# Ledger of designs, part 1: VH-VL binders against p86728

Every score and structure here is a prediction.

Target 1, 153 residues: p86728
Amino acid sequence: SNLQCKIAGGGELIPIRTPEYRAWVPLGEVGLNVSDSKVLIFAARSCFGAHILLQNNAEDFKNAVYEIVIGGMKNTRSGIRQCVGCKFDEWVKDKALNCRFFNYFWISWCGDEVWVGHGYRPPHNRILRYKYENQPVINAASVRSESDTYWAL
Unless a header shows other numbers, all headers, positions and changes below count from the first letter of the chain; antibody chains are not in Kabat numbers.
F stands for the ipSAE by ESMFold2-Fast; E and O both for that by ESMFold2, at different seeds; each is averaged over both directions (binder to target, target to binder). V2 = 0.75 x the mean of E and O + 0.25 x the DockQ between their complexes.
[cut] marks letters that were taken out.

## First folded at step 1 (VH-VL)

Design c3 (framework fv_cixutumumab)
Fold by ESMFold2-Fast, scan of step 1:
Structure c3 (fold): chain C 153 residues (1-153), chain A 121 residues (1-121), chain B 108 residues (1-108)
Amino acid sequence: as target 1 above (153 residues)
Amino acid sequence: EVQLVQSGAEVKKPGSSVKVSCKASGGTFSSYAISWVRQAPGQGLEWMGGIIPIFGTANYAQKFQGRVTITADKSTSTAYMELSSLRSEDTAVYYCARDEYDFWSGYMDVWGKGTTVTVSS
Amino acid sequence: SSELTQDPAVSVALGQTVRITCQGDSLRDYYATWYQQKPGQAPILVIYGKNNRPSGIPDRFSGSSSGNTASLTITGAQAEDEADYYCNSRDSSGNHVVFGGGTKLTVL
């Protein structure tokens, strides 16, 4: 549950851009520290493939706790996986992203579950839930994308 | 369970083209990419390229750009790899393999049995 | 030059532990995937991701990585493990697959 979970960030969303298939952009390097947070709310404008990495260590991209994919497979699916590029542990049909407009999303890793939803009011409009027993501590997050993506984080 | 069934062995003359097929069963074709990997006699594995069948999006290794064409027919669940301007160094076993849809992982969990292509001079 | 390098050969005594390594700068950002190939056969996926085994792969196979190096470890090697082992991963762009040169494992 999200009962006592802190939301990352202050009041203003931080704009960043990720070009297609480039290196991960650590959120700590753009001023968003998630180390004491359990919920991330963000917006993305993208044709497809917005990836969010939840990490135990900010310098370790491949040994991440989760990769969350929003609008993967050319904006047809969203899913959760426990390693970059692995088979999804959970996925749903979802035309989540839009080339011309920002859409809002939230990710919660409160407790031993990760939840993903549409909008900016967790836990409303949840689309994915995955339970990971003995989930490692999430101290960092990074973003990357399959297509040119504009973020507000 | 997913299986990939490849076309039979080919013997080709230098300068010709070869087209190898890879038919998927078990419903995986529309959700994953298909990679093509070759292996010359006594040599290692070499990735040639891949395709995401449902989108028709193909991606090629630098070495093969301009000579290789990878296509897919979603209605028959079949991927194809065509290699042109054949030379003796193209003699190899050509494999198709199931790959992750976004090419991020590169893990290939289901492989065809391979198609031997021999280029003679 | 190749983006992923493997030693061409390694030997292990029956029942002992062997480590096969794969090295390349892309391994800082991407996991290596490991395949076993026996003569005349297609490769078989043995390890992917952090340390995941497909169903049917014995638990004596494990994967690990540190920095630019990935390793496949076989604990208690069996005669049937004699094979060529290949790693693959992504190139620096993340958009192309590259294979290591392969390691021939001999079980003595």
Scores: ipSAE 0.040, ipTM 0.668, lowest interface PAE 5.8, mean pLDDT 86

Design c4 (framework fv_cixutumumab)
Fold by ESMFold2-Fast, scan of step 1:
Structure c4 (fold): chain C 153 residues (1-153), chain A 123 residues (1-123), chain B 108 residues (1-108)
Amino acid sequence: as target 1 above (153 residues)
Amino acid sequence: EVQLVQSGAEVKKPGSSVKVSCKASGGTFSSYAISWVRQAPGQGLEWMGGIIPIFGTANYAQKFQGRVTITADKSTSTAYMELSSLRSEDTAVYYCARGEWELPYYYYGMDVWGKGTTVTVSS
Amino acid sequence: SSELTQDPAVSVALGQTVRITCQGDSLRSYYATWYQQKPGQAPILVIYGKNNRPSGIPDRFSGSSSGNTASLTITGAQAEDEADYYCNSRDSSGDHWVFGGGTKLTVL
């Protein structure tokens, strides 16, 4: 197939802060529309637990397409799951986050496959991959965190 | 070393209410979920509900919805469980336990438990 | 409740392997957590997540899951392992926690 992967945001990074264990922050409400995109590149400064929700419906925070957890389990694991808080479909040991410095990450949902990596140059430094045969359309994304987290999205 | 210290045994009359406390010492109270689990004599464990102190909003098992209230006071590192309209079948040991957790209320296990508070409901 | 089903009793000979099982539809989506309880004592966490042991829990304890079933395996059972074992996971809604009915392990 001849699929092209469009990056969300188009060159501007939006600063967001999510306090420990608060409600989801929809990216559409802070000026980042992912509905036409297949790739999200972002940075986070956090001690642990940065969560990215990929949604079919922007108002549905429970029945999401994916929840991607960066530095979960107190910054020991990163993983992909097809529901909020359920078993990881794919996970890896990963000290992904840092309390003092921003680290970059990318997420791609190009085609029927979701990929996650370190850095700002997809597909380099890929750490996670999961195939979802009949993947619902991803129209929205939201973020929240287990610890006080600063984002650049 | 984290310890959960529970209030002492209670004897209550049917129709009254009981409020059990659970004080955390030697650890970060706000970073953990606190669950309440009871066990009637000779019976299994039964989850009643829990609270994440940061949110303040408790989550309750269906069976106890409307009778149980779980609260947390972050300033004293103390969680409370109040059970109203007591019946004889509420006679049980009531445990508090802390757990590592993820959003929303998903946790990886309750690693520290209080010693339990015996509540006896009799006339 | 009946959301998670355990056999009420199981026996194992000293030094042999025993598997305690927990069954429920929610286990397709959520891992079981396992607790050991001895008479007159509070429960002790023995396995959380897929197969993680808290510090102090012997290597003979392991966890696994397949479909709607989660299992706690004790390899080389010792007399001190005689206890009640409870599985714990989410209910079918994913909003609440439910314990299995417990399995009494007797070490012969």
Scores: ipSAE 0.052, ipTM 0.677, lowest interface PAE 7.0, mean pLDDT 86

Design c9 (framework fv_cixutumumab)
Fold by ESMFold2-Fast, scan of step 1:
Structure c9 (fold): chain C 153 residues (1-153), chain A 121 residues (1-121), chain B 108 residues (1-108)
Amino acid sequence: as target 1 above (153 residues)
Amino acid sequence: EVQLVQSGAEVKKPGSSVKVSCKASGGTFSSYAISWVRQAPGQGLEWMGGIIPYFGTANYAQKFQGRVTITADKSTSTAYMELSSLRSEDTAVYYCAREEDIVYYYYMDVWGKGTTVTVSS
Amino acid sequence: SSELTQDPAVSVALGQTVRITCQGDSLRSYYATWYQQKPGQAPILVIYGKNNRPSGIPDRFSGSSSGNTASLTITGAQAEDEADYYCNSRDSSGNHVVFGGGTKLTVL
């Protein structure tokens, strides 16, 4: 049903910056609660390496459900992996990010699959899909980047 | 079916500002982006900027940077383009258009009928 | 910064084939989009992506793309095809939207 795929981030835009950090920035601590949603639509301005972490436990970054990398390997790949820093479970050639302007992305975890796409209209322009049998419940999300990144979430 | 309805013609003095509206009907306003394109008499199409209403983020062509402001009001499904410090060269028809930015291409599939702005002393 | 270049005018005889071209460095990365504009009217989308035609656009309109060049082809031109045609794309940086200068098509 469409009602089961609620979009997070309704209302006002939340600006976040991750300036070449080592630390994850939990979205819950900056006012974005994803626990009641199945879809995240966001924008990022970055030269490369925008990371989104989907978590079962907000305090557990090491055993996250997914790490989604947008514009990895110097803005040449985007991919999905089930652990931080592991080999990608799925990836695609993708010059996803732009140093000067925001590009828009969506992530959906509705229906036991995680989908990732360009733009602001899920499920249009899907670039990645990964089927996770017995996917843990996603209750939290965090962001990090490899280069100075501005987010709108 | 999405339709874009623009505000009526304006006559403005040099140095003043003009604010043109573009009201969307049909579909979900927040699900698409709106571009503003102008055309001076006998001239070609010129992109001024665009906005994604869902985020409230706007992007502007360099030529208009500092003079144009594009905004959106999600509650009324209306986008606005405000151009300041008007000159006679700003006399043109101003269009709003629904835009799609898809992997590898960009297009505008629904256009407003245009708003004529005349700048004269 | 890259721009899109079009010839300002082209003519075709009724029922014949005409090709309108658009050239620019950004076309190596992005497909051109084509619009038709008749006097006093807003532009109408006729081709998007490499060769996609919106519902309601006749099949005599087609698009092609190679390297830094995109083309709009009208096979068997009709009188109602007389119009200005504009190509549109992102610039080479992907940061801005740019239009070609337009091509006036006269159907003789």
Scores: ipSAE 0.007, ipTM 0.533, lowest interface PAE 13.1, mean pLDDT 84

Design e1 (framework fv_ebrasodebart; at its last look DockQ between E and O 0.54; V2 from the best seeds 0.00; counts 0 for: pae O 6.8 > 2)
Fold by ESMFold2-Fast, scan of step 1:
Parts: sequence; C-alpha cells; structure tokens
Structure e1 (fold): chain C 153 residues (1-153), chain A 122 residues (1-122), chain B 108 residues (1-108)
Amino acid sequence: as target 1 above (153 residues)
Amino acid sequence: QIQLVQSGAEVKKPGASVKVSCKASGYTFTSYGISWVRQAPGQGLEWMGWISAYNGNTNYAQKLQGRVTMTTDTSTSTAYMELRSLRSDDTAVYYCARDYYDSSGYYPFDYWGQGTLVTVSS
Amino acid sequence: QAVLTQPPSVSVSPGQTASITCSGDKLGDKYAYWYQQKPGQSPVLVMYQDSKRPSGIPERFSASNSGNTATLTISGTQAMDEADYYCQAWDSSTAYVVFGGGTKLTVL
C-alpha cells in the first residue's frame, strides 16, 4: 500500500551512535528535521532498547507526544507510551533488535494514529498502533538507547 | 546485596595525581554506569562525570575536562577515577554512585560508595 | 548555564511540615531527584522521577515538580529527618548531572 504522507529526510540515511543510555540525541541537531514529516524510516543495530521520542516541543524530554520503545525489556517487547518512562499504553512481544546486524523500522503519525512496523515499506509489517485523543502536533524527534546503538536515520 | 566499596583516604601534595577505586558487587557490573561526585568540606555535591561499564564511554564535567580520567576493569567489577594536577581546592570526599537506565526510565544514584577523603596540602 | 537553586536552610518544629524548593529554568520539563545526607554519611536517594518514593523511605516524604520549581515535602517532620537535602536533575541532551546547592533542614 502507498503512503500519502511525507517521509522525513531526503532519502539518504544519517549515521549516528547513542553509546550513552542516559542522554537524548535530538534529531534536529544531527541534521534530520521531522517538523513537516509524518513518517520516519530508520535502521538500528543494538542488543536491546532503542527509544524514539516524538515531541511537540524539542526541548521537552519528559512530556512527549509519544515515546516508542523498540526491543525493550532486554529485546523482548516493543511499546508506545505518552510520557517518558510511564506504563506502556500499547505493547507487543517482539525480538526487534540484533546486536550484530541492522534492522529496519518505520514509524508513521500520518492521520490520527501512530503506527510502528518492521522493515522499510510502511504500512507493511505493522507491530503497534495507538490513537492519542487530541494528538498534539509533532514538531521534533529524539533518540536514546538502553545499550550501545548504531542508527541510520 | 548491592555494594560499592571505595579505596582508602589519601594525602597528596599540590601538582600530584590521585586514583580512587570503586569495587562493585551484587549486580551485573556491565549493565550499569558509575558516576563520580565530590564534596568539599562543608560544601555541596559536585558531579565530576560518569562512565558506562558496558562500553567504557565517559562524560566529564566541563570544569574538570583535561584533568580527570575515568576507567573500568570489568574482570574485577571496579571503576577508577584519576584526578591530575591537584590543587588545594580539590580537597574533598569523593563518592562513586551507581546509575542505570532501563525501559521503565532512569534510576540515578540508587547506591553510593562510602566515600574517599582526598586531602591536598603542602 | 544550568543551575539549580535551593534555600541554604529550612527550620521546622517536630510534627510540622517542611518544604524544600529547588528552582531551575524549565525544571518541570526534566525529572527531579532528591537525596538526604546526614553528617559523616553517604547521600541516600529519597525521591526519584519527581514524585516516586524508593522502598524503605517513609510515606511522609512526597515531592512534586512543575514549571521552574521542584519541591520536597516532609509531613510530620521528626528529629531523625534533620539532614542536608539535595535536588538533582539530568540535562537530557548531554547526560550532564546538575545538583542543587543543598538545604540544611533543622528540626528544633
């Protein structure tokens, strides 16, 4: 199926590393502006715990629109929540990540739902969907990880 | 039982270096970070930096960059903090403290070492 | 430059409520943490992620964090609560740790 929403970036993936599990890396500071986009496609190589923050305000790392956790709980679950570190609003069993190889993922906030899936062909292989009533505008995104993670964003 | 045990007190001359150790037990050392925090006599807590026991990555306080080095030895579950070019205002109790991050959030400084007094005097 | 400001001292009578503030620019957009330190001892975590209490910390300890101010509240304050209290926050983009200057709580 065909996406009708703009994909973040210019078609070339930007390599970054989150070796520190305690700091958010704002994507705007590494050259990826999501403010006019509705879809993010990325790859990650990680043993566990790749976190993506979708933000209304780029400076707010606590009260997010969504925190999306890929391969959390030691690479056993992926989930979505409306605040950093809160109980998941939606989660699935998912061995999403690999220590040795990059896996692709996509996130879509096109329309009134957030969708998350494996691969680089949204909306195929969707694993999560969630609807936030009165969803705020997503103007920024940041990444963080629980383990040493290499990203292509 | 989780414990962080630090090396004993040291007296140093200005210009010398000191290396404090912090031996961890009761948890998987490489799943956590170690922060170093010092406290001058009668003063508050001052963060010096942290090291990841997972990959050895460090982040140092701006004021101490160029003088501090943090390392780990995963075979002995020990973290080290070396401070060079000591001045009298480096006289302080030096603490190591465990922090961690998991899918549920941050848990900084849940366990602390007993502290190591470093006295810098001539 | 990021800085957290605490009053240097707070005094209460036994059984009264103590309130210790920690002020910083947009502090409510970060998680705040609180530590208790008694003379000659290491600090002890008493509150984490704004308002959560670790196992072993009495229910009379509570905390909040909004706008520019985080507050630690001790209800029914006891002599054993006399200590220095430090707030702490993370700079989310650098993992840089910032401590407040500390508040000496005196129970008279």
Scores: ipSAE 0.233, ipTM 0.733, lowest interface PAE 2.7, mean pLDDT 87
Fold by ESMFold2, look of step 2:
Structure e1 (fold): chain C 153 residues (1-153), chain A 122 residues (1-122), chain B 108 residues (1-108)
Amino acid sequence: as target 1 above (153 residues)
Amino acid sequence: QIQLVQSGAEVKKPGASVKVSCKASGYTFTSYGISWVRQAPGQGLEWMGWISAYNGNTNYAQKLQGRVTMTTDTSTSTAYMELRSLRSDDTAVYYCARDYYDSSGYYPFDYWGQGTLVTVSS
Amino acid sequence: QAVLTQPPSVSVSPGQTASITCSGDKLGDKYAYWYQQKPGQSPVLVMYQDSKRPSGIPERFSASNSGNTATLTISGTQAMDEADYYCQAWDSSTAYVVFGGGTKLTVL
């Protein structure tokens, strides 16, 4: 059988709060291991700027990374980029987040592309697609936000 | 012209408190943070903590936790640092510096105030 | 707690190249920053994000960061470069700012 597109996690959703736009929270440090997984499903409640970093190594925030920004630019765009804070390689107009309610999202790095979508049923409601030249080795993920954000991962 | 202008020198006794102000001009105050950094005479730089002018969140250096309070007044573009229960080894020049938030999470101090000498006489 | 170690002093003759090191565990996995402080003055940012130079800083200033060591390099050192130099990094998990102990550059 084919095991390559596993969803990260295996139990109850892990609550995380990111009150700062300055610090990354490594998901491994809160008990969510994304090694051997290719899909992350989560919910976020935030006014804007929910950031997810896919990493080769949990301690590397500079090299070999992909950043997904949901509700960036004050909740007007979502995008994918190959370095933290650089120009989006792909983006879409997207009012994805809500200050008062959780919305669901998913990210897939299964196959030769990174996909991002709304909801909890990948591949439904895909909003972004980026084909990378070389399959990244993703062993870690971290989250950060531009506004006070509650995550359920 | 980006500028951080701090309040004047102060002389305090041990056990007192001091509140240093830092008025920002020439940029959008709420888009950046303010760090406070002190330097004892003849010594190096010591980071004290940080406040976001965006939402008021703070992060204090562990050794100062419980003795320091940082606040902002966005209507006057002014940051404040209050240090309580002063000791003689708190004698230092206190700087405010604009905290640059970028996508990497790094906080370069690109603009600094002129410094405020606080002398704790004992 | 992260620690950044710098030599306490470096001496060079005018026109020579000065190198100031900053050592920390896996420092090359973080961005490093450098500040110059002349007597009686506030610190000034001279290098950021490892190797980038702010506008107004002479091109004789350069820097690198890999492995456990960041290095500030001043080529063609001038008397006006005599100052204290501090490296700085940021602990991405705690958001604490860490300074090195400082290096006094003397231009003889």
Scores: ipSAE 0.132, ipTM 0.699, lowest interface PAE 5.5, mean pLDDT 86
Fold by ESMFold2 at other seeds, look of step 2:
Structure e1 (fold): chain C 153 residues (1-153), chain A 122 residues (1-122), chain B 108 residues (1-108)
Amino acid sequence: as target 1 above (153 residues)
Amino acid sequence: QIQLVQSGAEVKKPGASVKVSCKASGYTFTSYGISWVRQAPGQGLEWMGWISAYNGNTNYAQKLQGRVTMTTDTSTSTAYMELRSLRSDDTAVYYCARDYYDSSGYYPFDYWGQGTLVTVSS
Amino acid sequence: QAVLTQPPSVSVSPGQTASITCSGDKLGDKYAYWYQQKPGQSPVLVMYQDSKRPSGIPERFSASNSGNTATLTISGTQAMDEADYYCQAWDSSTAYVVFGGGTKLTVL
């Protein structure tokens, strides 16, 4: 792993709520810029279906994206896919989310793979990995959810 | 067989309200959303808004904000759309349509109701 | 907000290929959906997620979406294909559904 990869959002946590409206919330527009960083650490409180999209730019929802789903399939799976709403390329059984309490997660696109894990100390407790077909340029991220979700980023 | 069956045609005066029902069958109602789409005579389709049958959350088209209310009754698998303060340009066929997005994908409008004609006298 | 523009009409002879366009700013970065509506009937989904065809839709229907334009293509066009066709996408920032203005396909 590259030990010098930068973590996004080095300041106070940014609270976000995503209701069940299927709208993406661009993180850059709420003050969290993932340009020049390779790791995102965050917490979410949700019953199921927390979605994070890694994007070439904030308007790219198709061509150069990775969608990470935490607690999908009614909180039974987490996965990585290369387009919004398509079949998972990688997934695991994962009851990741809690309706009552925040749980921590991390996503890394440091190096030549996308990694996803639990907790706030990457690379510990990695649950998913996906090797790029082509190296992406990730400059933006967005969030949305299948259920009412509170985020701390 | 998946079906959406809507209530019958309505004739209303300007300023009145209308409430159209959409009864779903043949699928797990609470796993999907319902969108409402209207079509004025000789015109195209206009999306009005969406409601989650899971928890009742809504998203309304800006033009209708404040005049429309969408609800569901999970016990009868029925969605409702109420449009208030009716005007003559609200004359249209009103459709309900099933849509959803989850971790398996987004599939809007795969099943449609038969439509409900609402006529507002000028 | 996103605006989807379609030609008002397209005319084709039976057996020929019909092409119906739907234009929107960077539409190729979003999924496009297509609906057929015959007179007096509800719309029917005929293509989804750019190029996927629902079960029961004839293989003569195909679609693509790139750049600013999605295109519905009907090969071997038949009289029964005469209908209004609507494209549809999401406005991802508002989660609103956006329809194109519709295209009347006339056969013969």
Scores: ipSAE 0.037, ipTM 0.668, lowest interface PAE 6.8, mean pLDDT 87
ESMFold2 (binder alone), look of step 2: mean pLDDT 91; pTM 0.930

Design e6 (framework fv_ebrasodebart)
Fold by ESMFold2-Fast, scan of step 1:
Structure e6 (fold): chain C 153 residues (1-153), chain A 121 residues (1-121), chain B 108 residues (1-108)
Amino acid sequence: as target 1 above (153 residues)
Amino acid sequence: QIQLVQSGAEVKKPGASVKVSCKASGYTFTSYGISWVRQAPGQGLEWMGWISAYNGNTNYAQKLQGRVTMTTDTSTSTAYMELRSLRSDDTAVYYCAREGYDILTGYSDYWGQGTLVTVSS
Amino acid sequence: QAVLTQPPSVSVSPGQTASITCSGDKLGDKYAYWYQQKPGQSPVLVMYEDSKRPSGIPERFSASNSGNTATLTISGTQAMDEADYYCQAWDSSTAYVVFGGGTKLTVL
């Protein structure tokens, strides 16, 4: 169960905003350290394109372990890829985001797979699952977005 | 097909302003950004800034901050770049270009034909 | 601010392999892109995200990016490849696009 794995943060969500831009916002720089965690639960209000980067090294944005895209391609799909801007290794049709309201999501890297789902009760409502043989250790995370996005992390 | 069609060449005096247009077709205009890049005669490419056609957010090159304004008109699928207080060293071909598939990719996949702006007295 | 350095010119005989380099501090940690520009024409994207080729670009174009250097390689170079080539990267710290100074490829 994902309940056995440590959730990032102290249970209080940190509000941040990412307007449309190309710069990643490292979660460590806004007070959320994921180095000892295996689960991230968050909420986002966005019309489309909420991106979460799972990194082995906090300073390496290019050779990330995973880029997870929520509501990409104008809020029509969500997916997992092993590098920024690559073709998805796993994706699903998914109108995940809402311009007017926060939706909850969770990401789990507990074990040797990455899982993604809707809601705040991992592993319920899982939409994506991908296994990376010899997955690098995930020590950091960053976010960015394709549209003006409000986060609770 | 995807096309960016720019306004015609202009000749301006120092101190004037110029506004170049870039009309997009063949794709959903509001799903992509537009970058502006200029090239002085015999010189390389110089990035000026970009604008999101989705929300109008802009990011300008530091050298041009305060002199450049980028806007969009979503009803006509047209992007504009206005450069003020023109100097002779602003003489260049000005290009608009579409940001790649994901607006955050940071590269330009389709380019307009260019607009020559000549600044001379 | 990132600075990308390219040699101003490279010359090669028809049928030979041309190699154009682009150097920048830790450039291999960023994505590199390559544009071709012929006289009087707009730039054309020839390589994106280090090593990916857009539809319509010949297979003789390839590229790599590691350490401090990105390289565009054109095998079996033809007269039609004569052009200026520009590398480009994005700088995540500034959200700016940065271009190399350009390399004039001459095929003689």
Scores: ipSAE 0.007, ipTM 0.543, lowest interface PAE 8.8, mean pLDDT 85

Design i1 (framework fv_imvotamab_arm2)
Fold by ESMFold2-Fast, scan of step 1:
Structure i1 (fold): chain C 153 residues (1-153), chain A 121 residues (1-121), chain B 112 residues (1-112)
Amino acid sequence: as target 1 above (153 residues)
Amino acid sequence: EVQLVQSGAEVKKPGESLKISCKGSGYSFTSYWIGWVRQMPGKGLEWMGIIYPGDSDTRYSPSFQGQVTISADKSITTAYLQWSSLKASDTAMYYCARHEYYDSSGYFDYWGQGTLVTVSS
Amino acid sequence: DIVMTQTPLSSPVTLGQPASISCRSSQSLVHSDGNTYLSWLQQRPGQPPRLLIYKISNRFSGVPDRFSGSGAGTDFTLKISRVEAEDVGVYYCMQATQFPYTFGGGTKVEIK
C-alpha cells in the first residue's frame, strides 16, 4: 500500500527455481530476508501457478498470514487466501504468467492490508487488495509453484 | 538425502496397545504431509490417512477413522501411528510416505522401509 | 469412493519385450486445479513401494526412461518399453485427486 515502506532484497534479484508442487522454498534460506520489509517485487517465468507464502511463523507452511497465488487454475486466476489451499478471500480473472517470458509482480503488506499488482512500480497496475484488521507481523516468506517456475526475487 | 526411517517389527497380542514411528530426515519436515498405508499379507495397498506435522491436522480414510490415531512431533521430525487395542486383523506391513500435498490432492514420493506388525493370540 | 481397476492381474513377459498395464477409475480424476493426480508405484518382492510416475506421465527422479505413463480422465496406462529382470514386481496405480485416496488391485509382472 504505502511505497515508503521498505522493499525486500535491496534492489538485487536472486534467481531461484521451484519444480512443480514440491516443497516450499523459504526465501530466508536463499538469501532474501523479508522480516523488516513491507514490499516484495519479483519476476516469474511459469506456465501457471506461482505461489507466495507470507508467514508469521517461518516454520509453519500451512497456516500463514497469506498465500498469494499468481496465475492459479491453469493461469486463469490470481488470488489471496489466509491458509494454504483454502478458498480465496479475494480473487480476479488474470492470465498473469507466461511459459516463455518473465513477468514482473509486486506484493505490498504495508499497513493493515495486502495489495498485489503487475509490474515493478507499486502501486501501479494493482489487481488485488484485501483488508486484514489485525494483520499478524510478516516475518518470513516462501515460494512454491504448480508448474516448473523460474523466479527472480 | 531424503529418508523416512520406520521403527522395527512388532509382535503383539489382541487387546494390546501399540505406537509405531516414522522419522523424516534430509528435508524440511513441515513442508510436507506424511501418509500411512497398510498392506495385509499377500494383499494390495490401502490408504489409512495423512497428517500435516506443522499443526497435526489429520485426514483419515473412513475405514480407518476411529481404528487408529495418527500424530506427529515436529521437534524430533517424527510421525506416529497408534492403536489403543490391536486385533488379529491388524496384522500387516505398515508404510509411511512423504506426501506432496495440495488442496486434498497430491502424490507420495518417498516411502519408509515398512514396519511389520503381527497380532496373534 | 473412487474405485481403481487394474488389468491384467498378472503379466508374464519375455526379457526385452514391452509390457503394458491399464488402470481405470470409476470417475474422472481431474482435480479442480486442472491436474490429474494419478500415480504409478512399483513394489519389488520384499521391498517398499517406489514412486515411478506422478500426475499421469511425469517420471520421478531416478526412474529409467523405459517407463512411461499416459492417459486422461478415467483411462490410464503404464508402459515398460523393454522389460529388464529388475522390473519383476507388483505395479499399482493410485488416485489422490480426492479423499479417500484409493489404489488399484495391482498387476504382477513376471519374467517368462
Scores: ipSAE 0.013, ipTM 0.620, lowest interface PAE 8.3, mean pLDDT 88

Design i11 (framework fv_imvotamab_arm2)
Fold by ESMFold2-Fast, scan of step 1:
Structure i11 (fold): chain C 153 residues (1-153), chain A 118 residues (1-118), chain B 112 residues (1-112)
Amino acid sequence: as target 1 above (153 residues)
Amino acid sequence: EVQLVQSGAEVKKPGESLKISCKGSGYSFTSYWIGWVRQMPGKGLEWMGIIYPGDSYTRYSPSFQGQVTISADKSITTAYLQWSSLKASDTAMYYCARDAIEYYFDYWGQGTLVTVSS
Amino acid sequence: DIVMTQTPLSSPVTLGQPASISCRSSQSLVHSDGNTYLSWLQQRPGQPPRLLIYKISNRFSGVPDRFSGSGAGTDFTLKISRVEAEDVGVYYCMQATQFPYTFGGGTKVEIK
């Protein structure tokens, strides 16, 4: 239930920038620990390609639990996949991002499903949902982008 | 100039296979989706499916899932619509159309007429 | 699937007079991103469809200003302010808010 799921960050948004094709930026290294949380609310300003990695081990970028792509393929779709760069397990047509304005998004991994939506009021405006049987515990998250992206996390 | 050029008319018998083409030019082929639309004789438009040529992701209408295969070859800027076994009910005009980043079909091919009769 | 209903089925109009076509969706076309992906297409006899209007009211390049689109949510209208002979054809609304994309049944515009 979303009433039982803790939101990461404690209310203040942390500014982060990821340039085009940059290495993953671990959120723990910039002051956002998700290890006891089940929901992430964030904003991004980007022309396309904002990636969020949900990880079992903070040092392992290769064997992630999920890669969530917001505004991939030149800002034409968003999706969920169980490996970095693989085919999406679930995706939707979604012009999610904007070059000039921050848009809000939320990700929930409460229970055995991962959900993704627009805005800052989970579970409203859900666009994606995927169920992973025996999902590894999510202890860390990282961000990367395909274009110069400004985050508030 | 943006252009989608489709292959010529086809006359086939039930049970035969067929692959028709849609060649894009005048734009970055891998930056736009290509959709396929059916128009049965004297009827309206039906969306069949769509492909993103940059990575070959496809989505089908439930009515056409398993009935056709959509593919693309980005090296020759061409999308395809394929049947393994044609039926008389497949007789129709088939259009390809470019799906803009903002989800509308901005340019259309001239159409390929497929006639399936014994 | 979202069902798109067009009225009227046919619209005989006198040259120079206005024509109006209605399109109603079975559910809201507002996408999760806040945009409404409703477009209008024109199909002249023997020709492929041509884009006229996208995202409710934006006229595509090369489309005459006598064409205009309006609406919100589930109710949309295409207007031709002064019908010309070249406007004869079938007009379709299309939604791309969710898969599968769906079309209205079409409205035939012809000169009386």
Scores: ipSAE 0.006, ipTM 0.525, lowest interface PAE 13.7, mean pLDDT 87

